# VHH binders against WD repeat domain-containing protein 83 (wdr83), part 37

Target 1, 315 residues: WD repeat domain-containing protein 83 (wdr83), of Danio rerio (Zebrafish) (Brachydanio rerio) (q6dh44)
Amino acid sequence: MAFPQPRPQAPQLPQHLWRTVDCQQGAVRAVRFNADGNYLLTCGSDKSLKLWSVSRGTLLKTYSGHGYEVLDADGSYDNSQLCSCSSDKTVILWDVASGQVTRKLRGHAGKVNCVQFNEEATVMLSGSIDGTVRCWDTRSRRMEPIQILDESQDGISSLKVSEHELLTGSVDGRVRRYDLRMGQLQVDYIGSPITCVCFSRDGQCTLSSSLDSTVRLLDKSTGEMLGEYSGHVNKGYKLDCCLTDKDTHVLSCSEDGHVYYWDLVEGSLTLKLPVGKAVVQSLSFHPTEPRLLTSMEGRVQVWGAEPEDAAENES
Below, E stands for the ipSAE of ESMFold2; O stands for the ipSAE of ESMFold2 at other seeds; V2 stands for 0.75 times the mean of E and O plus 0.25 times the DockQ between their complexes.

## First folded at step 20 (VHH; framework vhh_7z1x_3)

Design f13y (from y10f with S109Y; at its last look DockQ between E and O 0.99; V2 from the best seeds 0.90)
Fold by ESMFold2, look of step 20:
Structure f13y (fold): chain B 315 residues (1-315), chain A 123 residues (1-123)
Amino acid sequence: as target 1 above (315 residues)
Amino acid sequence: QVQLVETGGGLVQPGGSLRLSCTASGFTFRTYWMNWVRQAPGKGLEWLSGISSGGTYTYYADSVKGRFTISRDNAKNTLYLQMNSLQPDDTAVYFCARLPDEWEMFSGYFDYWGQGTQVTVSS
């Protein structure tokens, strides 16, 4: 008679406030972990981009060079470069250590809503209210985009890149997945302006949020809807959504001051995290640990699965 | 200089229809969300409707939903409002307005306005 395996412990979800950072940047439009999760970026309506230590909660560097608010940012895999985009219609490539602008790239006809490096940091991809995605070379002094993708019928709100694939969300209510190697395009029609897109960690699904206050999980290969998550408020803001580090839960920001967690498989609400009394505009989930960043007004908060004193005693 | 010019107002009978136009110049029209707002005599401003930069998303105040239709022609730099089933309480000056931040679409802030066009609904 074999011994049964112990029952698994309950999933760890970040719900305990560890830090509150007053960024002094006006409204924080976006908050992002870097690739290894040890640093965070804050995108300010005051035109600044700031880099912070997650563990220390301290400001490491301020990057100034945009002419209007910073709307999104990303760090390269090796922590040597940052990219950012702004309502000044530009994309900037930064050297992290010196704080200097390496490139200031023009060409978008309107606000640039989203930006990300590819995994090798050889290109930057940017999406704009002008309805285009532009691909920029990071390795040369070239100032023109390598490629312009103009299939969208309205503004681009969000993009994510994984290996050879680019996922975009548009106000035209469509999620588009480009196979950049093969030059192929898959279009999934959601029917409401898309505010955020991402891939599942296992690469088999896509997630999207839209202005109909609904987050949707789709099978990447077929476009079949696998899950639908609602109860939050998303009616007029570009709110972030994501999956947990192990693809167990779906998260969404909300205009009601909460972050909502749903069980990915069951679709049931697991946690309604009170962040504050204003719009929670941005979130970012740690790549490997149950840790969450939230942005509400000019405040960024770091959340862990255990109270900080308990987690610190275990390290 | 940014300029928004409304036309198409006038006097109509109750139950009638009008189509307002707003011609834009001095900025890249196709990269801005646009709105209609009205002001009735002796009253404050009332937001009516908005439309995304590409024209694929439209949204309306409850008071006009089903009766008014917003549209745009980016090739002509023109915003439209088709108004049907007009009643006397639709009497107002109607303004074309530019939304500076599409992701705060209900902020109530518009950075540029037209001069307005008068719509009068009376028997």
Scores: ipSAE 0.877, ipTM 0.940, lowest interface PAE 0.5, mean pLDDT 92
Fold by ESMFold2 at other seeds, look of step 20:
Structure f13y (fold): chain B 315 residues (1-315), chain A 123 residues (1-123)
Amino acid sequence: as target 1 above (315 residues)
Amino acid sequence: QVQLVETGGGLVQPGGSLRLSCTASGFTFRTYWMNWVRQAPGKGLEWLSGISSGGTYTYYADSVKGRFTISRDNAKNTLYLQMNSLQPDDTAVYFCARLPDEWEMFSGYFDYWGQGTQVTVSS
């Protein structure tokens, strides 16, 4: 006679609203944790980039210098630098403390949709509607890119850097993975315009979202589809997707005002988080904690796994 | 100056075909998603179809899906609409339109328009 085994406790998922930040930046096109997860960046249609304390919910600095909407941003791991990209076709490197523009880099023929530092912040990578990815030296006064990747047949929507690998998503329905040291390229065909790409935390999988309202998890080395997640709405916006801090769940923004969570392994919907009544444009998951940022219209919300007042009593 | 010029309209009988062209100038055409929109007599604007900047992604309103085909030639700065199986209710002025934000595909906002070309479908 076997005794019932207790069910394992469900993974902690951010579902409790801790804070709402009215950014006063027009539409917030992207929200990003900084590398250590203690700060957040907001990219405004009002042309501003803002840095906030996550724990305090307070504005720390405003960065002005783009000529049009700011579309994406990233922070260096040492918190000394920011990069951003814009509809003004430029990439800007900022000094965090002074708020000054260190570099304003031109060359893309159209809007720049995505930007990220490599781990050492020695280069910035940018992706544009012009179909190119450009690599920029952060320490040189030279204004030309040190590398241009032009394999895409359509605009670049998303990119992520891990070590010396670059992952890109394109409107041409392909996810591309580059080894930047060796110049090798792996192409995975999804078949619908890609809106967001990322690596799994363990580095063994890639995740992509696309305009067919489907998020897909692929084995990085073989290209085998390991998971397919749907039920959300992604038909006309560049919506973010990600994995949780421990790779237990897949998340996606949605045009219906929710963030969807699926169990990574089972593929079943775990949570349909009601963010609001408008398109949830962007999300960012904390590097190490079950904490989520969402943006909807001009507001950013911070979500935790427990109510904030209960979490503040833990040591 | 941004300019969009439609050509290729005319009179056709029901079941007929027309190919519309839109020639672009004054901006970097290959970095914009482009659209066709029409306005029937006495009616509001109706979005028909859009195409991505590289031309690899196309999308259509239900009313024209399967009958109309959007395409582009970035080397010639030209947008096309192939219109087949035309019916009298396709009678309208047809405009090409530039989408300023590709990631709000269905916002209903286009920042530049052509003057339009008349299509008339009648016996």
Scores: ipSAE 0.878, ipTM 0.940, lowest interface PAE 0.5, mean pLDDT 92
ESMFold2 (binder alone), look of step 20: mean pLDDT 88; pTM 0.896

Design f62 (from z_if with D62E; at its last look DockQ between E and O 0.98; V2 from the best seeds 0.90)
Fold by ESMFold2 at other seeds, look of step 20:
Structure f62 (fold): chain B 315 residues (1-315), chain A 123 residues (1-123)
Amino acid sequence: as target 1 above (315 residues)
Amino acid sequence: QVQLVETGGGLVQPGGSLRLSCTASGFIFRTYWMNWVRQAPGKGLEWLSGISSGGTYTYYAESVKGRFTISRDNAKNTLYLQMNSLQPDDTAVYFCARLPDEWEMFSGSFDYWGQGTQVTVSS
């Protein structure tokens, strides 16, 4: 007989369907884990924002107040607040428990594509088709932003906040990184409309997706390209990309109904996850566990690393 | 209140050029992606080209790539289509169209249209 085979390494990639949620929100434009990964947010073309328990798969609350589609949302670190943005040109700050609108912030001249709290939830940042990023104080009743960033030559598609840094992606083909304390701006030219940006978990790299069907990993400090990932389809939709919880793989949504996984270092395709037959619009990776959310049309699916991973479902 | 008005059409000889203009009013032009679409006599609508709100990204149907150039002037609220190397099968009514959702670029779901301008290519 051959040498005893080592026990298979447990899968670290979420590829097993745990749950399907029919959100009843029309198209789900964005799906997001909260900061601790125990809750998820769904942004509906029916103008609603919904909060769900990941482990139970149950609806916890519906937030109504936007006049058009909800395009993005984020939860505060302490789960007390939500923010959202919409085609109605507004950003809304919500009280989670009551479901009430705390503030409805106007000023963007067009659709607001992205929104996120900073880590302390003292500010919200929003990015719009009007080419601006706006910074809003969460504790002030003032209706005006505390800062407006207007360096972009075209719409803002995506933003992420890490410590004192803000990363933005624009249709002008540039990824911009702002150091808000030092007043520095670093620009990396990709050359195709950016659809999503994020930081690596170790904070040393940036990742961007663009309408040339290519995801790119860059060294944050130098702007040098470290990796390039393709084979998926991203030609006309604002699709999400991300890194796994341990920075081992790069993920991207695709217009062909799959989520693609590439080995971060080798750049080779590891998995082509079949989600369905329509555009996979959004994804979100769990902050610390191999767990993935996907949205396609009006459905959200939760994916885990192993079949029957009941221990990860408790909350 | 939203209005899109095309101008610049006319009769040209094969191989000729025209520049179409579309003047926009009643909305914030610089926050919308804009498109050109045409309809040949007795045929359906054919999408030709689109341009992002800031003008930094342009995209084209294969049938017109290299011959047509879309551009915009946000200070003048005007969309343009430069058409070169025109042939008789380019004969059509050309429409300016507003794209309500830039992240469904190829949906064909335009919410406002101009009245169109006739382009006729013949000897």
Scores: ipSAE 0.881, ipTM 0.941, lowest interface PAE 0.4, mean pLDDT 92
Fold by ESMFold2, look of step 21:
Structure f62 (fold): chain B 315 residues (1-315), chain A 123 residues (1-123)
Amino acid sequence: as target 1 above (315 residues)
Amino acid sequence: QVQLVETGGGLVQPGGSLRLSCTASGFIFRTYWMNWVRQAPGKGLEWLSGISSGGTYTYYAESVKGRFTISRDNAKNTLYLQMNSLQPDDTAVYFCARLPDEWEMFSGSFDYWGQGTQVTVSS
């Protein structure tokens, strides 16, 4: 009889409330970590974009310039620029430090649902209800897009950029993956309006959420469905999904006020995190740590894997 | 100015069919989800069906599923409702309505409405 070997520690999941932020932006349509996870962005139905310190929970700057609700935003890798998109049909490029609009890009025929920099921040990519993805040069004074992708048969709901790949989700029930370097396109048919897409951290899988209240994991190279996750409610809202920082669990927002966690491999529900009594609209997972942002109405919450005195004192 | 004009209503016998049209102007029709709503005499508004901006996604109230078909022709800025197997309780004024936020599909918050067209189902 030897001494028992220590069992491997299970991944800790962000389930402990650290901080609540009342953003004073009306409904917060999207919440996003910046690239290094030290800042967060909030996209307000009041037309404002705000930048906050994650660790301090304090407002750093407010960005005003959109004419209607801000629907999505992203920060450049070097923290020098922000991009945002709105139901005013524009994409805005901002200088972080000055708060100035450096470009206000028009051309989409309808509201712009999603926006992201490429990894080098040389391009912004935007997706619209008009069914197009537009590629904008961040370095040029010209206001025309450098490329328009119009393969979709309906609105674009979500996009993500990883390396030289662009992943898009559409109301037409298709997830599209573009190799921007080689000009190739792969299409995977889900069959229900897509609300959110993302890549796995290992780059081998794609994840999508759709209005049939189902999150699906697909093999990137073959399109084969590897996993299917349900039990949450996604019937009429553009809800976010993601994977944890180590690809151990799948997460989804839900209209029932929870964030659902499923074990990626087993497909079983691991945690049903009670965020509140309203639709959980958006989430963002920290790039390297077990830390989660959620938005519900005008409230953003920061969740960690371990209790924190400040966060626990708020409960 | 935004304008929605419904046509195609009328009197029909039970079991009959009608096709409603809604002509849109004053906005970029192909970038909005569109809906049909009705109001029966003495009743509140009842949502019937919606269609996505590109037309690839359609959804229906249970009361009309299988009998009504929503469609759109973006080149003609026109929304349609094909109504089959009509019953007397389908008697109502029918409106087309513009959905300002496709990601709150069931909020009931339509920003522009047509004038309505009367449908009467009677023997």
Scores: ipSAE 0.879, ipTM 0.939, lowest interface PAE 0.5, mean pLDDT 92
ESMFold2, look of step 20: ipSAE 0.879; ipTM 0.940
ESMFold2 (binder alone), look of step 20: mean pLDDT 87; pTM 0.880
ESMFold2 (binder alone), look of step 21: mean pLDDT 87; pTM 0.880
ESMFold2 at other seeds, look of step 21: ipSAE 0.876; ipTM 0.940

Design f8a (from y10f with E104A; at its last look DockQ between E and O 0.97; V2 from the best seeds 0.89)
Fold by ESMFold2 at other seeds, look of step 20:
Structure f8a (fold): chain B 315 residues (1-315), chain A 123 residues (1-123)
Amino acid sequence: as target 1 above (315 residues)
Amino acid sequence: QVQLVETGGGLVQPGGSLRLSCTASGFTFRTYWMNWVRQAPGKGLEWLSGISSGGTYTYYADSVKGRFTISRDNAKNTLYLQMNSLQPDDTAVYFCARLPDEWAMFSGSFDYWGQGTQVTVSS
């Protein structure tokens, strides 16, 4: 009559190299999964944005239109649109299928470090060294931002959108969370330039990396520090951090050529993944599976929890 | 045309203070991280200090930490270096430098420099 007890689930950590993507884009400043994790985006210092099939490892499309290096990109949930931002001070909205520029949005006074669609892809949000976050309408022909957020005292390094919330990280050492429906703002003071922010998968925590070589997990509602993760090197680069697909571990890039994994609850180092001998600047974790993208200089790599042949046989 | 002009150098006694200024024109000053570097007679360039575009983050070489303070006034397009407790080893030409990539803070790859201002510490 009683149902059998489920066995404890062991965490799966991407640590096996599945493939190296030959991007031919110069330095790759950012790597990103699309919303379903079947495609990946690469942001090149050669001014190009490229879309790849993760499963086949093949180039699907090249997007040309930025005047300088591409610094970040995002794909819409329905896979019909891309957005990107660049050192050329612009945000571009692309049609995925045609590869054509739909809109090229100007207004930032300096480099645009980060960009993301909201969930419905009705707006794009961009953050710049000029200290502003700008909100752009994707549905109309309007070329001016529909909102400018200027609370930051220094450049915006990272932003993430989840439902009605916007999370931003600034060089001013603050993580800001905007409730876009109610017009509320919460500020968490970290005290060192922020390089990356993200939400936990359950939406209850925020994670931030900063130039004091420390990644911090905070309770979203109270700002209480729940975890602090160190041992990696982050002193002068904009490095990415994230959580695993199950919120079991915290990850960070590092200037020493590794991706660090810490147990989220214990705070102990679980894995120091050797990616290479240069700065690992960007990473992206698959939305639902233990799969990781890394970028080191011009090299992009896909990592899985088991060797690729074994994973195929299990399917 | 990008221009950086340093002023405020001069002769000062050991233990004294000077305040250097760097006036910027021809670019959007408030969107660039800025730096001070110096060159002593017969020596190579030595990076001293940097400051973020908004002015909220400052960082220093060990040789000047605690004695020098970098600051900026974005409304006046001006970068400053307050130098205290000057010693003869601080004698150098001091340059204002623009950092083109804020996420390569220690690259030493500055794209525009001022002409420099001479600081001489001597009794």
Scores: ipSAE 0.850, ipTM 0.929, lowest interface PAE 0.5, mean pLDDT 92
Fold by ESMFold2, look of step 20:
Structure f8a (fold): chain B 315 residues (1-315), chain A 123 residues (1-123)
Amino acid sequence: as target 1 above (315 residues)
Amino acid sequence: QVQLVETGGGLVQPGGSLRLSCTASGFTFRTYWMNWVRQAPGKGLEWLSGISSGGTYTYYADSVKGRFTISRDNAKNTLYLQMNSLQPDDTAVYFCARLPDEWAMFSGSFDYWGQGTQVTVSS
């Protein structure tokens, strides 16, 4: 009896350019997959939010209503709603299909850096240079936030919501995790302005990037530092970081025009992806596939683990 | 209208100290990162230091690191620069400047400036 021969290992990291989208929005401040990964959102310095088909690379809709640049956006799990935030100090809830503003929420005292729905899209959370996180009900006509979190001593740069937990990053050098069910707050002191936070896919770790050009992976429950990733340049921009779809690698944008990939466990640089010759401002990793979005200046690029499949281009 | 007014300049001896103030009005001061910039005689503008909106993060040009301290009092809408160990090459007009985009810290793109205050270091 014979043992089967091992199969060749598939490429594991998005490194092949599939598409370039020239967004015509000025600088693209943020790029985001929607919940199922079939659409992407682009946040423009020209005050526009745009929705695109990932597979076709085509513009589907433009959302106009912000008075200044759009800084972040998120799509609801069912693709029916979008939220966005802006330097105009507002959060907007949009109806995807009609393109109409459902609600325009005021109250932040300064620009709003980040926004996300909770998993059920019953709440939007926004973080501002004013040092507050505000929680807004998506279902009611209330114009006041249902909750304000003001523990931060400086601006909020990034937030992520998972289940009953809220993770925030602040210029005060702290990553905060709120257990909203239990009313508890855990604080991890990084010591340098935080630019991006996220959860690991298994929900057991947090990842943060900061202006000391370092990305850090921490155990969520203990605060123990599990990994530290350097070599990129992050000195003065709000750059995104993330984990791959299977938690195998850590990614970061960089001011040198690359996206850096590190092996999560070893901490070694696996790939230095050349995106261009300007600051790579934003990235987003596909929820389930090895596919990456990057934004640099006014363009977005879609990257895959293998050269684009001809079958996927038949649609 | 946005207004930034510097005070506290003057004549000091080498090795001396001076504290500059910048009073802000016409905007929500506590939601902007603020900076100090100077212009020496016959020279271009030189960025010196910046401070985050909440005051928890400060950063400095190498030429002044360790000698100058930036701070702010958001309750008084005032920005400060404490200058120690002053030397003749610190002679300049000093300006406070508002940074419109905190995530382009080193762009040099300030949207509002004060009128400036003269600092002269001479024996």
Scores: ipSAE 0.868, ipTM 0.935, lowest interface PAE 0.5, mean pLDDT 92
ESMFold2 (binder alone), look of step 20: mean pLDDT 86; pTM 0.869

Design f8y (from y10f with E104Y; at its last look DockQ between E and O 0.99; V2 from the best seeds 0.89)
Fold by ESMFold2 at other seeds, look of step 20:
Structure f8y (fold): chain B 315 residues (1-315), chain A 123 residues (1-123)
Amino acid sequence: as target 1 above (315 residues)
Amino acid sequence: QVQLVETGGGLVQPGGSLRLSCTASGFTFRTYWMNWVRQAPGKGLEWLSGISSGGTYTYYADSVKGRFTISRDNAKNTLYLQMNSLQPDDTAVYFCARLPDEWYMFSGSFDYWGQGTQVTVSS
């Protein structure tokens, strides 16, 4: 053939270190892209939340107001608001531009492990060691939650919101999916404490990590297990898992200092990324590009699919 | 003021059983993972077992797995350790300990301890 059809390009995975962010926040418990992927949030054991430019690696603002470690954070889609949660048992809503605390919400009986806005940023959802998920109105001055979900028999470790659905993971070994509009609840039993949950990009699957060193992919509607990914170490830490921007691979943090990548369909290990010699505790995958954030102790790193010099020449 | 008070220790024959209790006060017991630790005569501290805040997850050191059972009653703010098949090597002071961060389960860094209860296994 004079003009053969182009063959599909193998997916490129973020494995080249682009940048190390010098956070100076003590241990960084969570690292998160904002919704458009141009900014990142770092949640410090020094009680601070920091916002950074991903491309420049520069600090944009520090948010101080928590009394203990910041454990998780999220940014609104319009970049006007942040929310965060802490070992101080509070959830804070921040105004991004001013750096001011809009609200500091109390009510959880113990540390708050996870927090996220809904898509419209009209509600913040938080999950706590007290076994509850609490829904907070961002638009009113009410200090009480507008809803409390207390089905869990143990602490809440992770939550994610997609459209009108809320996905939660609990130490009780269950992944719960709430239809918040219809009030319906689906429960999938994993059998080991859940450390992280997320939706696939197409919204048809759920992914969970647990303390049996196993990440599992389930069909959202039926609860059928579609994939099971292991080889990493997750025995005592709340470690993040996720899918790549195009749902081609599953990722997990690991206690052995690596980020593991498995082919989603085949289930085989494709990459064991050496991040360092301590627990890799948090990761976040860019919403639309093959770019990864990792947190290991106080070190946050940005990884790309090509060496940075090649990316600079193309920008 | 955080208080952890162990009871239930005593003298027991080899192969026997004993149930330890730890009553907690001064904090919200149901939002902390709790642990048992022991110190044998002339030895360092040895972690034995932990239990999640809701009680649904339990974990054990290899030395006691299968013989010891941790449990809790959050309504009574009480932690328990059921010890079966006791041997002379189990002779120790047993402590109830509070884990400040559940996601660092094996850090060995407990922030509050009881004063301990003596367990002696001898003929």
Scores: ipSAE 0.858, ipTM 0.932, lowest interface PAE 0.5, mean pLDDT 92
Fold by ESMFold2, look of step 20:
Structure f8y (fold): chain B 315 residues (1-315), chain A 123 residues (1-123)
Amino acid sequence: as target 1 above (315 residues)
Amino acid sequence: QVQLVETGGGLVQPGGSLRLSCTASGFTFRTYWMNWVRQAPGKGLEWLSGISSGGTYTYYADSVKGRFTISRDNAKNTLYLQMNSLQPDDTAVYFCARLPDEWYMFSGSFDYWGQGTQVTVSS
């Protein structure tokens, strides 16, 4: 007798609330997993940066030193350093264990919207409303940027680093990809102010969100549009987008209090996750597991693919 | 000290045009999104239009879309509003306003305002 074929299973998507963290930081402007996904960073309008254990939901350390709200942050691959950026026009490099400011870097003429280490944590990259991306050396006592990228015609909203490539999004409606060693630049015209950019996990595509309430997937090498995802609301906020850990779905925050999931290939809406009644401002997807962080007002939530009790039954 | 000074208001007939200017000082103009807001007699404030720091993105209230055009000259620290097809209900004091947080575009939370310039549309 032939065995019945197993029924196709829907992809597991983070849709079950595991944890709510009241950060006590005012509005949380950004939430970020660290590189291994065991910790999370929260960027507060109260000027603080906080580090939390994802699994325990407990505060591990508070980093104070910015003069105004913290807008973005990133952790180094080895968990030894943090970087952050702020509306105080600075980038700060922190020592994680001591909580001390290692360097406070000035030079941007306006708010710094985004910051990230390169993969080796030898460089920090920051993007500002002043229209520049600045590259800062983490290893030396140099306080001036080692490189300034000024091709943008308007503010920088988002940046991501993968290997020696830098991806940026600008209010001028363009996504730019730089080869930082070769000095090459590819420009993709989207036509609406960019709010967030990222690479696909397989490194072959770029994803961008913009103020026309549309997320777009492009072929990295050619600039050809491979997918277009709509139905959410993004008209006046810097909202995050991302891809799932296996590149099966595209996600976006929304001003209507939801996180939207679209099938990457088909472009159809798979899930409209109700996070709350306010703007979902930030999200971060776990690097290897189906886990999602969201921020809405002063609250961060951790979402898993199964109810937490059901996930424990598998272990 | 942050200062915003509007000029260019006046009396016009219905269907007429005016160009308002706002000169900025005391801050780095090119790193702020800027807006125009008006207040009609006996009414509250009405947001009209905004423009990004680099000038590449503009947005408008439905009531003025197609009639008003916002622009800026960062070399001269000046914001502009070209107003066409003016009607009596456009009569108001017009203010230049600085947006402190570009990613809360519609919050209505402007941190600095000019003193305003009077526009009167009357036959």
Scores: ipSAE 0.858, ipTM 0.930, lowest interface PAE 0.5, mean pLDDT 92
ESMFold2 (binder alone), look of step 20: mean pLDDT 87; pTM 0.881

